# Designs tried in a protein design chat: VHH binders against Salicylate/benzoate carboxyl methyltransferase (BSMT1). Part 15

Target 1, 379 residues: Salicylate/benzoate carboxyl methyltransferase (BSMT1), of Arabidopsis thaliana (Mouse-ear cress) (q6xmi3)
Amino acid sequence: MDPRFINTIPSLRYDDDKCDDEYAFVKALCMSGGDGANSYSANSRLQKKVLSMAKPVLVRNTEEMMMNLDFPTYIKVAELGCSSGQNSFLAIFEIINTINVLCQHVNKNSPEIDCCLNDLPENDFNTTFKFVPFFNKELMITNKSSCFVYGAPGSFYSRLFSRNSLHLIHSSYALHWLSKVPEKLENNKGNLYITSSSPQSAYKAYLNQFQKDFTMFLRLRSEEIVSNGRMVLTFIGRNTLNDPLYRDCCHFWTLLSNSLRDLVFEGLVSESKLDAFNMPFYDPNVQELKEVIQKEGSFEINELESHGFDLGHYYEEDDFEAGRNEANGIRAVSEPMLIAHFGEEIIDTLFDKYAYHVTQHANCRNKTTVSLVVSLTKK
Key: E = the ipSAE of ESMFold2; O = the ipSAE of OpenDDE; V2 = 0.75 times the mean of E and O plus 0.25 times the DockQ between their complexes.

## First folded at step 1 (VHH)

Design d04 (framework vhh_8h63_2; at its last look DockQ between E and O 0.05; V2 from the best seeds 0.00; counts 0 for: pae O 15.4 > 2, placed apart)
Fold by ESMFold2-Fast, scan of step 1:
Structure d04 (fold): chain B 379 residues (1-379), chain A 123 residues (1-123)
Amino acid sequence: as target 1 above (379 residues)
Amino acid sequence: ELQLVESGGGLVQAGGSLTVSCAASGRTFSSYAMGWSRQAPGKERELVAGITSGGSTYYADTVKGRFTISRDNAKNTLYLQMNSLKPEDTAMYYCAKLPYYKGSWSTEYFDYWGQGTQVTVSG
């Protein structure tokens, strides 16, 4: 067991002074996921804001799914890319609450609900499963119901579920991660992703990989979801249509590349190691999502919305604290890849430099994060 | 893309101090490693100081302990504070950026855009 999760989950301490059921639920929801409480807190705030933006779409699609399937007695829900335990259970809670409230209003019995949590096999599912009793206690208090939780380890770029078994699929801030680093990035050396200095060929390589991956994802989910089943997906995205090198919210990868470049100048990282490292990431626009969905053809688009929010005021409160919080958040999502490529020894120094860069970037311009929320119905 | 304009040069007596500045136009200043090079009459250009986007610094042995490079990303400005100036420091001083694809302190890797600022040290 990862030592940070042992320290994060109060129930593992079994200390009456520190833990009751409500406190255990809150603490389990706030698992560390990185360098500590600040990393988890910063990532949690951003992810909760993203979920809040997606909530109306998620609620509407859950209600419409129940009505169109004529109130089934059994519902199977999948949460894809559940590496952040907090967001997985918040979305599941909203889904279950929506189903139970709707059933009560139309005088129908609530279904039995199976909740399948998906992430890569390396995810600490045991810590997540220990959290389930506290989650069910909250459901009993709020909704007079419970759910059954299962793990589905594996890449969502492979088959995960039996044919025609899923009724609702949710994924938040997971599908911007590609199955692999794109080929043909030799001319984008020194950059971890697309920047204003990148060649057009880098954009084309990333777009091509995204198109292949998202097409595969849709095809695989089409085999596993029932007809009239629903899927709600949230992406980190961009609003730019005409300039493919302009990115609304990829400053975090630019700051990370700048931090790694600092380590090259200090002799702690070789130039060749930096040049060989590229993030398997893509921030699509609305048009790119529509084209892939329409071409694959298994799903109808119900809703596709773009939501922006300004992170500038966040940094105005305390630049130093804001820098540390963003560094911890990016560390949480990138650290395993960085350790695999560069080794463990550079990580602390790297994120100290990253925190500094965040502070400097905040002083230069306001930051905007763009989220794309799409809801789909299986044909 | 990034425009650089040097200023602050002048005549100074040996042992004196002077600060030269480089004003940058553009949103990407904070992302570049920046440096100061100098060229004396009849001599090759020499990189004297550099600073990474993260604030790590490099100094040529000829200026180490006397010169301090700094940056203000909020003002898009690069500075070189020169102390204990010697007649040998007399040169045209150029502000330069390091292209993203280069991670070393070699004079030939830097891009130079400005006319420079003249520093003259009298004995």
Scores: ipSAE 0.000, ipTM 0.430, lowest interface PAE 12.2, mean pLDDT 78
Fold by OpenDDE, look of step 2:
Structure d04 (fold): chain B 379 residues (1-379), chain A 123 residues (1-123)
Amino acid sequence: as target 1 above (379 residues)
Amino acid sequence: ELQLVESGGGLVQAGGSLTVSCAASGRTFSSYAMGWSRQAPGKERELVAGITSGGSTYYADTVKGRFTISRDNAKNTLYLQMNSLKPEDTAMYYCAKLPYYKGSWSTEYFDYWGQGTQVTVSG
């Protein structure tokens, strides 16, 4: 039994054999480590952009938090699902900067800040922590505040922090990853995620798992965060309300499915392996997100924003290059999982196919994928 | 649950001024982006002005330079100062919690609004 889930799932008598597979799968939910060409750190431009989009929300909530808490002398901030690399510090930097600027403006002393970077134990924390000196240098240039950086290894679907110890939580592009593949996914052959050809049961299964996971997340965080503390969370979501099965032709999981199907056709991947593979992922719409938050009841929604989502680097004049860049991004977030299931040998070919498919769909104008930014206050 | 109560509406002559207010219930008013929308008879509801929790403001082109949105977080109150009123400004004015959609204010996603306050401008 994955110790990360022991405290959160009381009753699931995990049959020992199924537990190992589930555990292995969860371990594979890490992003590609290191600083190589296929690493998350090298292929996280999209995440930077998303953080930029969420920055105004983050700034506002940080300021309001400080004011509502009457300018505490100590703040503890957590970055949940920080992955690896420089991007892990972007939000933290903005938070600290915001606090310092605000404190100066009102002639208050800046708090001491503990920054906790959370991800799965299998995450490449070494690469992340190598940036701490650089991060500190940058902070010293702009701020008088003392910041201390810590690692918090573990699933954010488990308890990570002591009760009432956190003031601000940030998480970007992490919570759309589920704790596990939904149960009872039947008849979704040839697809690793929801498509228009998927049965309604598949949608329901994914939604249910998302509801369960996100509810658990909220409950756990409600124990850890102080009253009037805040969370700023960014999801990959969808803008479709009427058809829960609909994904545009350029949806990244659809393209990946197409790529895998090509490999099956070429005899490089077993059809049975493809059919057995499903992404532990869900892209909620605004309504679904709101419903979970409201139902759980521990948090108030301050702001909820929807932003356009583009994996493609619009700035690249070359469709082929754009395709490759997108492929690299998707590879960085999915490669460990894919290797675990399909093996390492097909990965390069797979993402070559992916890049090709991106190019073939360059004219897709109606994207269903959006970024959802939500800010929450602990009641 | 956030409850909103609009007040301050009335009859005013063209060129006149009026301030409408919105009293919010709850402890977390200061955390919300708030705004005013209006609906004239036979017309669609339109966003008039918005203010973020951080104090950033937005105005519709039709009211820009004439209307001022503000908030008092201590009083949990949202205000709309309306100057140089025109007959075209005649509408039911609603206070609402406003989210951003694609970086813009949208009336489609209003979560909470009150009963509204009627503003009538006589030409």
Scores: ipSAE 0.000, ipTM 0.237, lowest interface PAE 15.4, mean pLDDT 84
Fold by ESMFold2, look of step 2:
Structure d04 (fold): chain B 379 residues (1-379), chain A 123 residues (1-123)
Amino acid sequence: as target 1 above (379 residues)
Amino acid sequence: ELQLVESGGGLVQAGGSLTVSCAASGRTFSSYAMGWSRQAPGKERELVAGITSGGSTYYADTVKGRFTISRDNAKNTLYLQMNSLKPEDTAMYYCAKLPYYKGSWSTEYFDYWGQGTQVTVSG
């Protein structure tokens, strides 16, 4: 092989045969995945479930965008916080399918579509890019079309795209991650996040950081989205409007904190190291989202919905299995941060402690959480 | 700040033509979807025609093929060309705006209406 061409020639063999490889990819893309024991399997099931919940909003906004833009011949779509593997394509597939079906119904040619997958530079884009040929093969079968796929590495708290170039942005369960740990949290020691025992000042610090981050996000995206382009965003959120310390969905940070305290008691983690660790996370309510969007001013709100969301009730029938599956899910989203702060050596023990804590506190195992779905039109 | 002022109504004989227009104030006219509705005495308001900010159009079945909606974004003006007029077209005609097309042309989504212009078609 010529070394100059090794990087341009995929190492993955791609076969036009409709047999096992094509069926497996289509099944994984369009259906819930199996029960994987790997640290990332719970994230895959969660993304599919969250997309199913948000799909009506995504479809409606895609259709409305096409109508309001008078069926442009070129569409640029972004998935922000795309993760890796086949799940990076879930929302993209729904968007492309919606566009093609609409164009067929109104006798318009389908546009060329650029699909931009964004995550931090450390994201495993290579695993995702290996699925591109399979994804386009599925599009050929179902839609007689294909799309162009690009990576956009970087923080969505920075500029990611050329001005006035995007038509539709989707982001799911990514914007609750803050750009940094809030300042002035020394009064919240022993807690990784807001709890009922947290002072009001801890809540205010987290809210202030969220307001700054989401305002910046909106301003940056407003430079990149065309007029009458759309965003569909899904957050982990809460329903409570007037109790700033109540959290519908933050039991998992409490259980993680308890698990780390066990390791401190056993001498495996220092107390000062635990006290220095805080989650850069915020779960807004609908009023908090509405206030930031309205104050920033670049977008009209199309829909803003609150949904009760069961994180594991339907798939976690046995208490032991439920505890291990929740531990795997939290590990998947938190492990890089935990390794960076505490080191790799304690991580297996930590999540054994976490799984045990889940089995001892049944309310935390089956707790309903709240998702917020918001759709926006660029003015 | 936003004002919608309809004009061009009047009396016309059946089979005749009229153009009604709607002048809008403000720089954001080109960003909005616009529509014409009508209301005859004793009847409910009916959406007659709509046009998205990008130019895609809608017509009620009762006017399809006879009426044409258009917009001139440089002049901030919405038009309704009405041909082959029938006595049943007699109504007060209102222009209206909404921020963007919302998947249907329901009057519940329009957030501002003008004061109207009367169109009267005689038999």
Scores: ipSAE 0.033, ipTM 0.611, lowest interface PAE 7.4, mean pLDDT 80
ESMFold2 (binder alone), look of step 2: mean pLDDT 79; pTM 0.795

Design d05 (framework vhh_5c3l_4)
Fold by ESMFold2-Fast, scan of step 1:
Structure d05 (fold): chain B 379 residues (1-379), chain A 123 residues (1-123)
Amino acid sequence: as target 1 above (379 residues)
Amino acid sequence: QVQLQESGGGLVQPGGSLRLSCAASGFTFSSYAMSWVRQAPGKGLEVVSDISRSGGSTTYADSVKGRFTISRDNAKNTLYLQMNSLKPEDTAVYYCAKGLWYGSGKTYEFDYRGPGTQVTVSS
């Protein structure tokens, strides 16, 4: 092809010239229980946006994997930090479509594809599994194919798969979550994360924990992936190289801190409880990723890209709706930790205050966030 | 350090033939798919052909299908492009590239293509 044309499904492209049927398919991936219109996932919009940004890298690495492995008759794919429901299938659909289109172009039979969905044991795998028949029905319509879906419950900071079994690993917006809160944060009281007022010791503690966790992740995945297998990872990150306390996303945790301080003022949370709470989160830069990957040594870096995009989901919605949408997103990722530390009783009030703080700080709706996309080949 | 070095280009008359070679070093050649891409004067990059790691699967741009043949010798770490029935429209700089390339050529964090070899088809 000239230029080479291998993706024939416009609904999976990032252009706006899409037909109604293809939009319906993409929309269906954001609904729980197949025909359940009342079950739209709050996180589906973010996941679609992140996948759209990473799609060119994911497609290219899937194609190169197939070519480099000389078109295996069996492929095992892992989605790490898969979440629940339809969102688990967004990247998987792109991978399967890419494989099938490529196989058709080179006149090869499509492989059998096993898709392993990984998240913590508390994840609602049953809701995801109930969606599998619907997903395969849509695959049959679009690709004349199907896949086999398995659950792999456990932390990706532990072994998850048998040795030399995986061909392709994908993870989206999961690896910025640390295995645990870093040690030695006593001098960062009142802050849930790194801020401009944080001591350098807090930055070093978070960086050290990230380096340990990401090194461990790479080592574990190196045992499970075949040689020439591919891995595509997306992080919340930052562009700053010179100022370690400047963060493109720090306001997420600053607004949460401010909301918790309101609850301390109202007598609903003790100051000592707030001071003891720190987010197990880290937003790396490009150089920090390169250094960990090169030092661990099991993978070659194929691509490493930085993408800026708007933090606010809906600039044209009123300020209160925008605040509520951001609050719902932060609640989805932080609620279990907050319940464990503060108790369930404060959660609704906390996120009402969070939504209000977003409206009070109008610049948060126009603040860009940074995503890092890295693709790796197993040596 | 990935190194790719093309050779075999030159001036040839319409209807003639040339064979391009690419010597690869700095990586395990037999483990990677390889591509030939070209750039005509004043135009963007065009993917000419791809070959799988073993040579068992190949693809060709419609403009060269039936005239060009991609092959590889993994024992010699060398990629080849046999060009037959050359046309003036085939005039371009030809690049050897590590991995699979699609579209008009995209920039990676690491650029894994050679410096190119000039092919000129003229009377």
Scores: ipSAE 0.000, ipTM 0.273, lowest interface PAE 16.3, mean pLDDT 78

Design d06 (framework vhh_8h5u_2)
Fold by ESMFold2-Fast, scan of step 1:
Structure d06 (fold): chain B 379 residues (1-379), chain A 125 residues (1-125)
Amino acid sequence: as target 1 above (379 residues)
Amino acid sequence: EVQVVESGGGLVQPGGSLRLSCAASGFTFSKSSYAMGWYRQAPGNQHERVAIITSGGSTNYPDSVKGRFTISRDNAKNTGYLQMNSLKSEDTAVYYCARIGYSSGWYKTPDFDYWGQGTQVTVSS
C-alpha cells in the first residue's frame, strides 16, 4: 500500500500562497454585490493583500498559541478595528482554519471559538452580522466547524473585554489611527500630515501622540489577554530611521490635500475648514514600535518585520483604473473622518479629484508602501 | 513538485538511539508557516502520531514517546528531524514524515498534505 495515502488531509496553502488575493469565496461575494460593488472590491483587494502579507505571522502565532496553551477547549479571539461587511472575516477565517487543522493533526477536538469584532459604535455592525450565517455555512462546509460572533463596540483606546479573557488578538491597519489629532500643529498649516516641508515640531507632536496611544493600547490589552496569549498587529509604517520627515506613504495625504485645495478653489470647502483639518495618523518605524513595546513591558516581541508592496497597482492595466483604485482605498480608510469634518456632500467629488491627481502625478504610481507586522506574547 | 523524503531508519538494540531526517523539496521552510509531523505504523497496530513541530518551533508529543523522542527542524537546511532515545521494542514501526497543510474551500485549487515514503525502524535484541 502506498504510504502517501495514510491519513491524507487536503491542504490549500502551498499552491495558493502566491494567489491569496484570488479567494474564491470573496470573488463569489463580489459577483453577487449590489450597491458599492466597486468600493467593496477595492477595499477587499487591499484587505486581502494586507492579510496575504501578514498571513504567515498570523498562522505561526495561532499555532504557537494553541501549543503553548495546551489546546484549550474554548478560544476567544478579538479582531480590533474590524471594519464592516465580509472583510471583517478574512483574518478570522485563517485563525479558525489554523486551529481546526492543527487540532486534527494532534488528535484533539476543536475548541469552541468566540470571535469578537471590535470597531467604533458608528461602524456598520449590522452588515457584518448579516454575513455571519453565510460565513458559518461556508465554515461548516470547509472545516465542519462554526464560530460564535459578538460585537464589541468602542474605542480600543479604552477597555473592551473582561480581564484575562482573550487568547488571540488581531488588528490590521487600525493602530496607525491615533485617538486624536496631536496638539501644536499650527506650524504645519496647509499639510494634512507630515511632509518634507513640515517643521520638526510637527514630527515630535505626532510621535508623542503615537507613543501615548500605543502605550495605552498595550496596557489595556494586557489586562484583557491571558498569559501566553498572542497578539498580531499590522501597521502602515516606514523604513526611514534617519530622516523623520521622509515618509514612504507621504503621497497619500499630499494628494488628498491637493484634492481638498481644488474644492476650496471651487468654493465647495472653506479655506478655514481645510486649514483646521489634520489626519490623526502615524506611520511608525521598527525602532519606534520596539521602544514603545519594551517600555510598556507587558509583552514579549516574537516577530517584528517590514514588508514593501505597491498599493493600488495590482492587476490594473489602465492608468485611470489604477488611480481610481488608489482613490477607493484611501476613501475606505478616511471617509468617516472626512464626513465628520467636511460633510458627506463633498466626498464623491473629492475622490474623483484624488483619482485624477494620481493619474497626473506619475511619481505617485509604482511607489512601494511599507507595512510593519509585529507579533507579541503576553508575559 | 512538493515532496518529503525520510532517511535514518535501521536496526537498533533496545535502549539505543536513532535520528530520522526528513528532507523537503518543492517548498522552503524559511518561507512557509507549515507545521511538520512524524507518524508511525506498526504491523497489527493502528497508525499513531509521534511528534509535531510548528513553524515557530513549538512541539507536541503523545505520552507514548514524550521524554524519549525530540522533534526539531532546520529551516536553513530545509530538513526536519526526529531524535529517538531509549528505544523500546514497541517503537518498531515504519516512520513517516508529513508537511501539514490546511483545508479550505476559499481557494480555487486544493493542496494536500505531502507524506514521505516511510523509513523502517526495528528495535530488537
Scores: ipSAE 0.483, ipTM 0.791, lowest interface PAE 2.4, mean pLDDT 79

Design d07 (framework vhh_sonelokimab_d1)
Fold by ESMFold2-Fast, scan of step 1:
Structure d07 (fold): chain B 379 residues (1-379), chain A 127 residues (1-127)
Amino acid sequence: as target 1 above (379 residues)
Amino acid sequence: DVQLVESGGGLVQPGGSLRLSCAASGFTFSSYAVGWFRQAPGKEREFIGAISYSGGSTYYAVSEKGRFTISRDNSKNTLYLQMNSLRPEDTAVYYCAARKPLYTGSWYDSPSQYDYWGQGTLVTVSS
């Protein structure tokens, strides 16, 4: 050990005051939808509704996993597409709480639990890891337990974990992102995604890419999960079975398209650059999920549910503030792709325009968003 | 007393042009997104185009892109539809409609999402 290193170690210590500060920040982030304490966006409420609706499915599958594996002394959990927010810790907390409550009820010792957080290498893992001491403090108070948290950087369209090592996999609002933009979208000119005016060929291209990606995902996870291990996945989805061009929740891509068109008219973006840009996104329905899972064949479906959430309640008087907050959310998920295609110079102007367009769509009374929750058992 | 009153309809030859107007009163026009729909006999109401409250964004049905142009003048509380290269299939009653800005882009083409409707103006394209 270097003596200078020893002399600097007190400046790296974490104490209760810092834990409380980190908790306040995580709470504010969760409540505001990724920005500021005074912003309660519809997207933040949706994420909480998605988590609350998935909770019964997650609890049941966690309990059944423990029972069917005969109460193992070690559990490895993966959170895929964890982002840098409180939502990953809320789902993990629920898993750990469920395990500990069940073990106490049946008079068995709680397992040691490893929690692996997965996202792309560019994800802010450092911010996430700063919250781990607070999370463990909360677990000790509520459950008299702790967990070990690890990062697994990489695409979940590649291998991430050693063979037969995972017991439980959770993913929320990540699998609607495709590995790449589909081919053969030249007839969908001016649209970033599927709209009511898109050709059927655009729908078929997106569906084909989703089928390939989700099949690959299932095959890769089947290598990493133990037999009788469980997987709980939540998607942005749609209820429509008959009209493939009708979308329940893709207005945000339409608004981004409109904002980019404004930049084309101002001469800041070429029309050919806009026409060549498409979102690597897909919102499946229940039938499409079922068909991929059954064809791939490694997993049994335990539950597959569709949940509609009503976003139609109006709470914002300042439409500009609402528009800015929603723009910040879409910017967070799309900015790297936009910079790669259009360059950094347009980004601030683009999201200023996006914020104004969003003011026309905030808090619609008849608006519903669809989430699909599926739980799977490894054969 | 909310009112939307369409004008400019009539008989036109195939290949001709028409400009429709919609005069709004009884509400704050500049705070509403507005659009054009048409309905042919025995058919459902069909979306043509819509324009944001500021006029900064326009949305068109793909079948009408390049032939029809939507615009608005908030100082005159008026919505316009410029129709070029008209075909017999364009024969319909044309309606203007208004909705609050709390609307999703995917639903601009849904009649059920509009709060106020005009009485309609008949456009007949025939030789």
Scores: ipSAE 0.000, ipTM 0.119, lowest interface PAE 19.8, mean pLDDT 76

Design d08 (framework vhh_8cml_1)
Fold by ESMFold2-Fast, scan of step 1:
Structure d08 (fold): chain B 379 residues (1-379), chain A 127 residues (1-127)
Amino acid sequence: as target 1 above (379 residues)
Amino acid sequence: EVQLVESGGGLVQPGGSLRLSCAASGRTFSSYAMGWFRQAPGQEREFVALISYSGGSTDYSDSAKGRFTISRDNAKNTVYLQMNSLKPEDTGVYFCAAHLTKYFGSGYRSESDYDYWGQGTQVTVSS
């Protein structure tokens, strides 16, 4: 497999999230933006929305973890698939705030907190680390506390942390990315992923790869997390239980497929190259998550929730702007894989076509996107 | 979810013409690229023609090119296939299909490219 499929940054960032004014620091994080694709708001919209959706589960599990471990003097937190810049700190802020508020409320001393940021070695950790002094300064003002931040570069489909060292693990929109493209997709030619017309063999190949990867992930995290430690995971998922070929988010890959087919017509991409390209992606349902977790056996499920929202409600009113923002988001997560397979020369043209297709396919922006939130306790 | 209903099939003599219609209901029709496929007795389904969501781009099989014309009316949620100079080998069940990508580029010519299908309409060309 190409290492860049394992090294994919998993987060989508084309959605328009609003700033949270409940906390001065969170507001400061979202107000510091500029024009274009590199602005904070353009690169963090979806991650902020996903966190807002998972926040009640994350807060509850953080509180229960502290209580069940009898208020330890040291806590080690891992953020898996942390991305770069200020976005790496959104969930970490909520975790630290929850710990400090709880400790104050029950008249306990706050622990020393180590925050480990995990992403692939190619991630821009330097930009993230440059933000740490600002983060700690604001955290001292809001919470009278600070944290210690470390990088843990590597795939979360490998060991990342020492045995029995982690107390809390968080991962947002990362685990839907597979370690590799599934085998036996030869009957799914021309499709980047599962479609309603795909053969059952394609569904089975993707499901099998997801089961192997998620089982491996759980096994590895079980070695690194302490007994009664907590894990909160968010996936792009689907609600359908009876039709395995139905996808709530398939338009992302369908529009990308269409854009690539346009390049084949223009002679910029060969038909055989397109036929050989498949996304290392899987959107599980609730039942599929439950079955893997129960079979692996290291964790108890505390909560498993499905959340839906209308993509159209969160896009820019200007269709052209919305198309460009979606293209930038899909480009951010898929570009390394596309360059590895098709070469760098097609990328700008490909995403110009993608942006145009999104503007013309306005009805896709009203399709419900499904997220699954699961919280786990280490047995 | 979309429902597709074909009509306009029938018996015609060689050299004759037929116009097939496909009426769509449910999801917004104008968001879909539309195709026509056919299946002769004892044969696999084969591609005939496709049209982009706007009607600005069309594509045809070699057997249909120059004889058949695909068109659409998004206000009426309908796609059409005008068939001229019909031959006995054009005999078969004609299926309407919808493709969710909205556009056509490199040719969405495989059955697997299409997400929704009608039940078909019979076309018989005989003397």
Scores: ipSAE 0.000, ipTM 0.106, lowest interface PAE 22.6, mean pLDDT 77

